# Miniprotein binders against a2bj90: the designs that were tried, part 51

Target 1, 235 residues: a2bj90
Amino acid sequence: MSRSARRKTSALNTVLRVVEVFASIQGEGPFTGTYSVFVRLAGCNLRCPFCDTRYAWSLEAGKPLGVEELVEEIARYEPSLVVITGGEPLLQRHPLNSLVEGLESLGLRVQLETNGILPAPARDEQLWRVYHVVSPKDVPVRVPGAKLHPSWVDYARATGRAWFKFLVANEQHVREVAEYVAKLGIPRSRVYIMPLTPEKLDMKELLELHSRIASLAVKWRLNFSPRLHLLVQLP

## First folded at step 21 (miniprotein)

Design TA4
Fold by OpenDDE base, look of step 21:
Structure TA4 (fold): chain B 235 residues (1-235), chain A 84 residues (1-84)
Amino acid sequence: as target 1 above (235 residues)
Amino acid sequence: SPEDVIREIDETLEKVWELVAKALEAERRGNLEEAERYQREALELMRKAAELARRIGHEELERQIREYISLIERLIEIIRKQRK
């Protein structure tokens, strides 16, 4: 390949389709309460009926942004964490590795949110070095086409940089999660259960649901993830 | 039965995402021709799934599959732009 062809391929491999960039607190998972910049990438390989970010499902919902420009934009917020989320970030895997490289070069911590359908990072990817919160959609919510790729279990074991966050509505869901993680050999210390929140909950109902699911987490000896951003009315 | 067709569609979707994963890996390795081949195979499976959903009259499922078709078509376009 000519130097010109490598430059053109390199330039295209450095563009992400981005829906939004904003600062908030991480409301979910092991980094709950952390001042974070969120990068919401466009495009998803699922159509979850409970998705609160449906506007990110299409790749066309995102604007093309250069990785370098995006790194500069993120850095201006002085974040304690960069959260890469969206539809499914790993659909843009190649430019996403370039983004991670840029962010890590500035000493920024990065956390990826993924549905776990696509394979975990390989050792030679920049994504190998970051934190991952995997949100399986096969159990208990059974979204069509959702299947946790087994490489995420291996990645979690090898690195200690992955957690699994399951959406639950009741004790039956918590049971199914407990059985599923036991079967896969996922340590309970790496498992979070989080309230499955319908769109129409008021604050009282939201708090009651959090209380019920937190109590189930204690009963079943699992970690609890709040939807803290919803409780404190942040983005 | 319609239930059997739905199961077949779900299994097809799983295969599609496996192909998309292979395409992304090929792209990472710089083999854009192989990447495009896997995405085109994924696209063909998605088109079959859309037809199955249509035949059983599952309009919402057909709509979702058509959105996935659009996603894969866009992924192919990204690969094609990198090959030029």
Scores: ipSAE 0.804, ipTM 0.924, lowest interface PAE 0.6, mean pLDDT 93
Fold by ESMFold2, look of step 22:
Structure TA4 (fold): chain B 235 residues (1-235), chain A 84 residues (1-84)
Amino acid sequence: as target 1 above (235 residues)
Amino acid sequence: SPEDVIREIDETLEKVWELVAKALEAERRGNLEEAERYQREALELMRKAAELARRIGHEELERQIREYISLIERLIEIIRKQRK
């Protein structure tokens, strides 16, 4: 009976609900330009109006995949980076830690994308050693229910493995981000501002927006994140 | 006022995600009874948020909250399936 219960608990550790797995380049944040495999997990605790991956919002959008099988699939791509994204990947926290363990045992670098509502990794989690790009949704435009968990700032300070990325459309947004990160004690070296791209932009408009936001990043002494995959037309 | 109700909904959603965080931690540690308890508490708060959104006629927010209700219900099902 006890062994049967342990097997059912262990089965939780071996299955993730996955929307898609694909190779591309990391187009955003500190790892921009890196040959990556993306693992998009199902389920999200936000409904952002600017979300490009609405198809990942429902937990039912994902198919159950075994963690060992997923590790093998990822390894075949020979990635320089494994990007775990979603929805919100931390909703599947326990099996996600199992995936990370498998990937790290093969020496694969892992980066997580999160909205930061759920807490940062604890020291006893496999996720503790993973790189994190945290995208708070409570500034400059607040999404209902969004609140950055304060543990992310502590985690970033303790480990140096977290960066904070904000979508901005103009200088007023940048000012609001600057005030927010100063209040929270997030050093500007860990902050990225990224263009808030509308659904339909031609290449000229996309470049103009990138140029405008990059200029603001220089002016405000913040890091700039492109949306490089859009510029080079990769998924 | 509608703005006061929206603020109350927002604060309630924050509390829901804190309860979900506790449930996920309990689940990670194998404490499935505690995990289910936190998720059911989160579900009850989310239902209250949905009623508040309906009361002020905020159609889009209510739809979002009902999607969150479905999410939490699925998380509870996963825990219950593992408990049996």
Scores: ipSAE 0.874, ipTM 0.946, lowest interface PAE 0.5, mean pLDDT 91

Design TB14
Fold by ESMFold2, look of step 22:
Structure TB14 (fold): chain B 235 residues (1-235), chain A 84 residues (1-84)
Amino acid sequence: as target 1 above (235 residues)
Amino acid sequence: SEEIRKEAEEAIREAQELLKEVIERAKKTGDDELQWLAKLAEIYLRAAARAFQKGDYDKAEFYLDLAQEIIEEAKEMLEELKRK
């Protein structure tokens, strides 16, 4: 095979800093229940007080892995969904687009989790064609410096491949989310509210919190996201 | 700061004391929403206390602020129900 017949490669575009790769169930958002491989990328542009993945905040927490090697590892799991998460995956945008290209070439479905501070994908990016769950952190949880980039709303409307997920504790939070999404022009059909669950809840507490937030979702005509992995005790 | 840590510790103790009263009063009303608010405040206040004991002061402050807001909501509801 000639050089012109092979996929173009770049050393800088083919390495990602990866904290962990593991199989589990997607427990949150529109793809809840899907057998997934999670790829947790290192680095984050936020320091959320409630973050449960603080070990991924620093770029130094990640091991450099080649995209080709990573695609091969992911494929061995035979996932129904590849979830790219982190930290904030868009901090490694260039090699991430290379990973998406490789996964797409194998017909694997990809979902990105992002805090939405960095811009949405452009039409010429491989990321344009994948699914995105955007979790803004400026409402209702009010993390400093967490401003949703306006391009995510445009992207969601243009492609139908983005959803917005918000952590909420009570009806006051749900009201704040409703006002926020209305102001930004985010359709209710693209909005999920999810219970804010601290560590060490017993099952009864966890179920009651889920029930209360689900009832609020119905009342406010928003989608409900569980934290299913907590209910079934998976990573 | 040590002063901020001391103030946070006292705020947690004060919230715990208020919550004991709110829980008992909520139970006496039989009101489902009020009893849930009291339980929800307890959930987040426990999270604040746990984070504080581990030295995670930003998590402790986050959950404490949330618990205090819910305690205030419950107190307001208690006053409203007593007027009825």
Scores: ipSAE 0.841, ipTM 0.923, lowest interface PAE 0.6, mean pLDDT 91
Fold by OpenDDE base, look of step 22:
Structure TB14 (fold): chain B 235 residues (1-235), chain A 84 residues (1-84)
Amino acid sequence: as target 1 above (235 residues)
Amino acid sequence: SEEIRKEAEEAIREAQELLKEVIERAKKTGDDELQWLAKLAEIYLRAAARAFQKGDYDKAEFYLDLAQEIIEEAKEMLEELKRK
């Protein structure tokens, strides 16, 4: 390969398609309450009917940003955590590894949100070092084309840096989650259930749904994930 | 198609009628869990109707199916409560 071809391939590995960058509180999963910068990447391999971020489904919905510029932008917020989310961040795996390297060089903690369809990080990837919240879309709610990649279970066991977050509506969904994680050998301590909330839910109904699902989490000995940002009216 | 739209609209109406019956029966039992299931079904059925009105038929179908599952669970619970 010519020096010009290597420079073009290196330049492609340093650009991300980014929908938005903003500061807020992490509202979900093991890092709930953490002051975070959110990086929403463009493109998704799913079309979940309940997705709150449909505007991120197309790669073209994102602007091309250089990794260095994005690291500098994130660092200005002085975050306690960088949350990489989007449609599916792992669709941009190569430049995402470069982003993680840049952020870690500044001592920033990174958490990835993923649907778990794509393979978990390998040991030689920068992504191996970060935290992952995997949100399967095959149980209990079944999205067409969703299947948890088995390497996420192995990654969770090897590193202790993965958690699994499941959307649930009722006790039957919680039962299905409990059976699914038991079958896969996922420790209950790594499992979060979260209310399936439709858009424009009334605050009273939202609170009651949170209460009901939290009670089911206790009954079934699972962790509860709020949708804290919805409860406190943050992004 | 216009036919798919009409079928979806009819399915939402039928679910609304069924839910109304479940809500009225649930109120008579005084059972908190049953009343919650009826309310939860209402939440999702309203989401289905809103999605339908916006022309988001995938979202409408998703929330309709979820509402129907919860309505059936509530009916089963109603029949269990009658046997006690």
Scores: ipSAE 0.850, ipTM 0.937, lowest interface PAE 0.6, mean pLDDT 93

Design TB5
Fold by OpenDDE base, last read:
Structure TB5 (fold): chain B 235 residues (1-235), chain A 84 residues (1-84)
Amino acid sequence: as target 1 above (235 residues)
Amino acid sequence: SEEIRKRAEEAIREAQELLKEVIERAKKTGDDELQWLAKLAEIYLRAAARAFQKGDYDKAEFYLDLALQIIEEAKEMLEELKRK
């Protein structure tokens, strides 16, 4: 490879396609209630019918940002957590490892949100050190092309830094999740169920749906994830 | 195609009629769980109808199928309550 080709490949490993950066409260999963900076990366390997962030599906929807510039932007918010989300963040795995390294050097905690289709972090990746909330889309919602990569189960067992968050509508979905995690050998303590909320729900309907799914979580001995940001009307 | 749109519109209309019957029957039983299932089906069927009006047929189909599954669960529960 020419010196020019190596410089182009090194520059590609230091640039992310970013849709948006904003501060809010983490509304979902094990870090619910945490003051967080959200980094929404562009590009997704799924086309979930229920996706509320469809504008992030194309890589072209993101602006190219340098990792160093992005670390400085994030640090100005003084976050208790950095949440890396988007379409699918692991589509930008190489520059994402560089971002994690920069954030960890400042003592910032990092959580990744992923659909779990791509392989879990390897031990030599910076991503190995962070927290992961894996949101499988095969069960119960059966999104075409969704399949949980087996390495996420192994990563969860090896590190204790992964949780699995499932979208559910009713008790049948909760049953399917319980059977699925039992079959894969995922510990119930690492499983969250979350209400499948359509857009533009009335607050009364949204609250009742949360209550019903939370009751099912207790019945089935699973953890409950709210959509807290929707309940408190934050981004 | 215009034909796919027409079929989807008919399917949503049929689901709305089925849901109307389930809601009326659920109100007569006084069963809280059954009334919730009927309301849950209504939530998703409204999402399907809104998606359809926007031309988002993948979203419309997804929420229609989910609403139909919940309607069927509510019908099964209605038949169980009649046997008690």
Scores: ipSAE 0.846, ipTM 0.933, lowest interface PAE 0.5, mean pLDDT 94
Fold by OpenDDE base, fold request of step 24:
Structure TB5 (fold): chain B 235 residues (1-235), chain A 84 residues (1-84)
Amino acid sequence: as target 1 above (235 residues)
Amino acid sequence: SEEIRKRAEEAIREAQELLKEVIERAKKTGDDELQWLAKLAEIYLRAAARAFQKGDYDKAEFYLDLALQIIEEAKEMLEELKRK
């Protein structure tokens, strides 16, 4: 069997546990407004009290899908970006590298959403080449067991392909974020603050919360992430 | 346990009374920032109450604690405004 045939057979057996695949607008972070396909992977290493995707916490909540089939499904949407999200995508790190290889072979841009607990990609991983939005859960909100892995700071510095997105409620939270990123040596240009929105907010309340947090972002010289999908009522 | 449920229910009720007082005082000041803090506390306290009603005590506790922190910030601001 040729080296080419062995590479094909190793890809054929690569399976991801996927909760959902859908097209929408990226509502959050540096790619806000981008037409995106979202791939929500199953399984999470956290139990955030404020999580809106609790149905993705178990690996068993995901359907097993072949990487090749998933690449073909994603490609049919002609996305401007592929967003890999879920519970914690990096729990499926091995098949996720194969997915990224497949997507990149089609010229598709990939963004990962991660809680940053697991180590950043190594240079030999396909994940090294993609964009990452890291959402720490240790500051300002303190989720038990959450700690940003230090390799994400090194990855951000080495590649310029990482951003850090923090949930905030008020100015005290924004201050804590500013202090935290300064201590870690994360450039402010790589930091986003995002409103901590509970479920079922009134649109007026949601908009006012966005306005207040955006004003704090300006005051504290941080980037603002909306929750645009909530504002425009997209998935 | 029923005891945990009862304590959580009591804590939410106490926070609701504290918030009521803050809202009433905030309306008298006309201060926009204070009125926003009172509203923000209400948003999170409602989230806590909804979570509690669903038996999601981790979520209820999380949003209750956040609401209480904002209520305290609003009380501090009320005392500063009273000294002016």
Scores: ipSAE 0.841, ipTM 0.932, lowest interface PAE 0.6, mean pLDDT 93
Fold by OpenDDE base, look of step 23:
Structure TB5 (fold): chain B 235 residues (1-235), chain A 84 residues (1-84)
Amino acid sequence: as target 1 above (235 residues)
Amino acid sequence: SEEIRKRAEEAIREAQELLKEVIERAKKTGDDELQWLAKLAEIYLRAAARAFQKGDYDKAEFYLDLALQIIEEAKEMLEELKRK
């Protein structure tokens, strides 16, 4: 391979397609309440009917940003956590590893949000070192083409840096989650249930739905994830 | 197609009628859990109707199916409460 071809391949590993970068409070999962910079990556391998970030589904919805420039932009916010989300961040796995390396070099903590369809990080990836919240789309709500990759269960056991977050509507969904995680041997301490909230709920309905699902979390001995950003009207 | 739109509209109307019956019956029982299921079904059915109005038929179908599942759960609960 010519020196020019190696430079072009190295340049491809240093550019991300980014939809948005913003500071807010992490509203979901184990880091709820953390002051965070969100990096929403473009492109998704699913088309979930209930997705609230449909504008991120296309890779073309993102702007190309250099990893170095993006690290500098993130660092200016002085975040307590960097949350990498989007459609599916692992579609951009190679430049994402470079981003993680840059952020970790500054001492920044990183959390990835993923649908768990793509393989978990390998030990040689920079992504191995970060936190992961996996949101399966095969249980209890079934999205066509969604299947949790088995390597996420192994990653969770090996590292203790993965959690599983499930959208639920009722007790039947919570039961299905409990059975599913038991079958896979996922510890209940790593499982979060979160209310399936449609768009444009009023605050009263949103609070009641949170209360009902939180009560089910206690009953079924699972962790509860709020949608805190919706409750406090943040991005 | 216009036929798919028409069928989806009919299905939403039928679900609205079923939900109305469940709400009316739930009010008579005074059962909090049943009243919540009826309200939950209403939330999702409204989401289906909004999606349908926007031409988002995948979202409409998803929330309709979810609403119908909750309606059936509420009906089962109503029949259990009658046997007590």
Scores: ipSAE 0.852, ipTM 0.937, lowest interface PAE 0.5, mean pLDDT 93
Fold by OpenDDE base, last read:
Structure TB5 (fold): chain B 235 residues (1-235), chain A 84 residues (1-84)
Amino acid sequence: as target 1 above (235 residues)
Amino acid sequence: SEEIRKRAEEAIREAQELLKEVIERAKKTGDDELQWLAKLAEIYLRAAARAFQKGDYDKAEFYLDLALQIIEEAKEMLEELKRK
């Protein structure tokens, strides 16, 4: 390989396409209530009809940012957690490993949000060390082309650093989640159900929906994920 | 196409009529769970209608189908309550 080809490949591993960086409270999953910096990466391998972040679907919607510059930007917020989200962050896997390395070198905790279609981290990746919240899109709501990669179940078992978060509307959806995780051998302690909320829901209806789904979580012995940021009107 | 738009508009209207009947029947039973299902269907049907108005037909279809499923669940529950 020529010196020019090595420089192009090295540059590709140090640049991320980033849609936005902002500070807020983690509203969802096992880290709910944590003061977090959110890094929304560009590009997605799905087109979920219910997606609230459609502007992140194209890689071109993201600005190219250097990993070092992004680490410095994140560090200025003094976060208790860095949440890497987007469309699908694992579409930028190589520079994302470099980002994780930079953040961990500063002692920052990292949590990834993924749809679980792409393979889980391997042991030699920096991503192996971080926390993952996997949001399958094949159950109970089925998005075309969504299938949970089986390596996420193995990663969860091997590391204890993965959780599975499912969107649900009613008890039938909760039943389907319970059956699905039982079939895959996912421990219920690693499963979160979360209300399927449409955009611009009334606050009273939003609260009632949270209450109903939380009651179903107790009934079905699953963890409940709020949409806390929607309840408290944060980003 | 204009035909797809017209069919989607008709399907949303039909679902609104079905939901209206379910809401009226649910109010007469006083059953909290049934009243919740009727509200839940209304939430998603409104999301479908908003998506439709924006020309987001994939989102409109998604929320319409979800609303129709909940309407059917509410109808089944209404028939169970009549048998008691």
Scores: ipSAE 0.844, ipTM 0.933, lowest interface PAE 0.5, mean pLDDT 93
Fold by ESMFold2, fold request of step 24:
Structure TB5 (fold): chain B 235 residues (1-235), chain A 84 residues (1-84)
Amino acid sequence: as target 1 above (235 residues)
Amino acid sequence: SEEIRKRAEEAIREAQELLKEVIERAKKTGDDELQWLAKLAEIYLRAAARAFQKGDYDKAEFYLDLALQIIEEAKEMLEELKRK
């Protein structure tokens, strides 16, 4: 057995702590509207006050699931995109690389959602080849412990497979995002602003907030991300 | 802890009273953006109050602070419009 073949075989024998697996549409970022299977991994290295998925913060919230079993479950949905999210998925980096290998062997397209604190993928990782939406939490409102690892900017430049998404409430926040990305050298074509939407907004309020943030995106020449799943009432 | 809870409740009530004044003044200007800022502050203050009622004090503090920042922005715009 070659070294490459042995490595592939062992990659499917690891375990992930998984909170939930479900089908829906990708409602945010560059893949908005795509029929997707979401895999929510347990554990997070942040405690964002605005987090909508607090039930994924603890590693104990996840059930252990073998990578091979998970790949088979995902494949049964026949997804157009597999979205790995969480918590913070990179806390389970080693078995996550094994999952990516399994999914790619079936020709499935993968996108990762991360807060960007842990480093971007290395060239020899399976994660190197997938798409990433990075949501830094140190701007416009600094969450304690948040800091974008600088390797994400280098990764985006080298591969073209990373985008940066920021929650904003108003133009002051958009200005702060614009200053932040300019300082870090992140091109505006890779930047999304998305409305900060608390729970229990009625549809009129939700649409108004989307409209105002979308107008700011045009004004500041940034990409706009909706929260489409909220607008169409999908999970 | 009872004192901390009472202080948070008082802070939300005080912000609600301040917001009522800002909404009234914004409406009199007829300025669309200023009226939106007032509405936006109301959205986040309502989120703060809801989080407080559920005992989620970190979320309540976050949305209260955000609402107060937007209220201050609206007050600055009101002063700018007055000087024109």
Scores: ipSAE 0.829, ipTM 0.923, lowest interface PAE 0.7, mean pLDDT 91

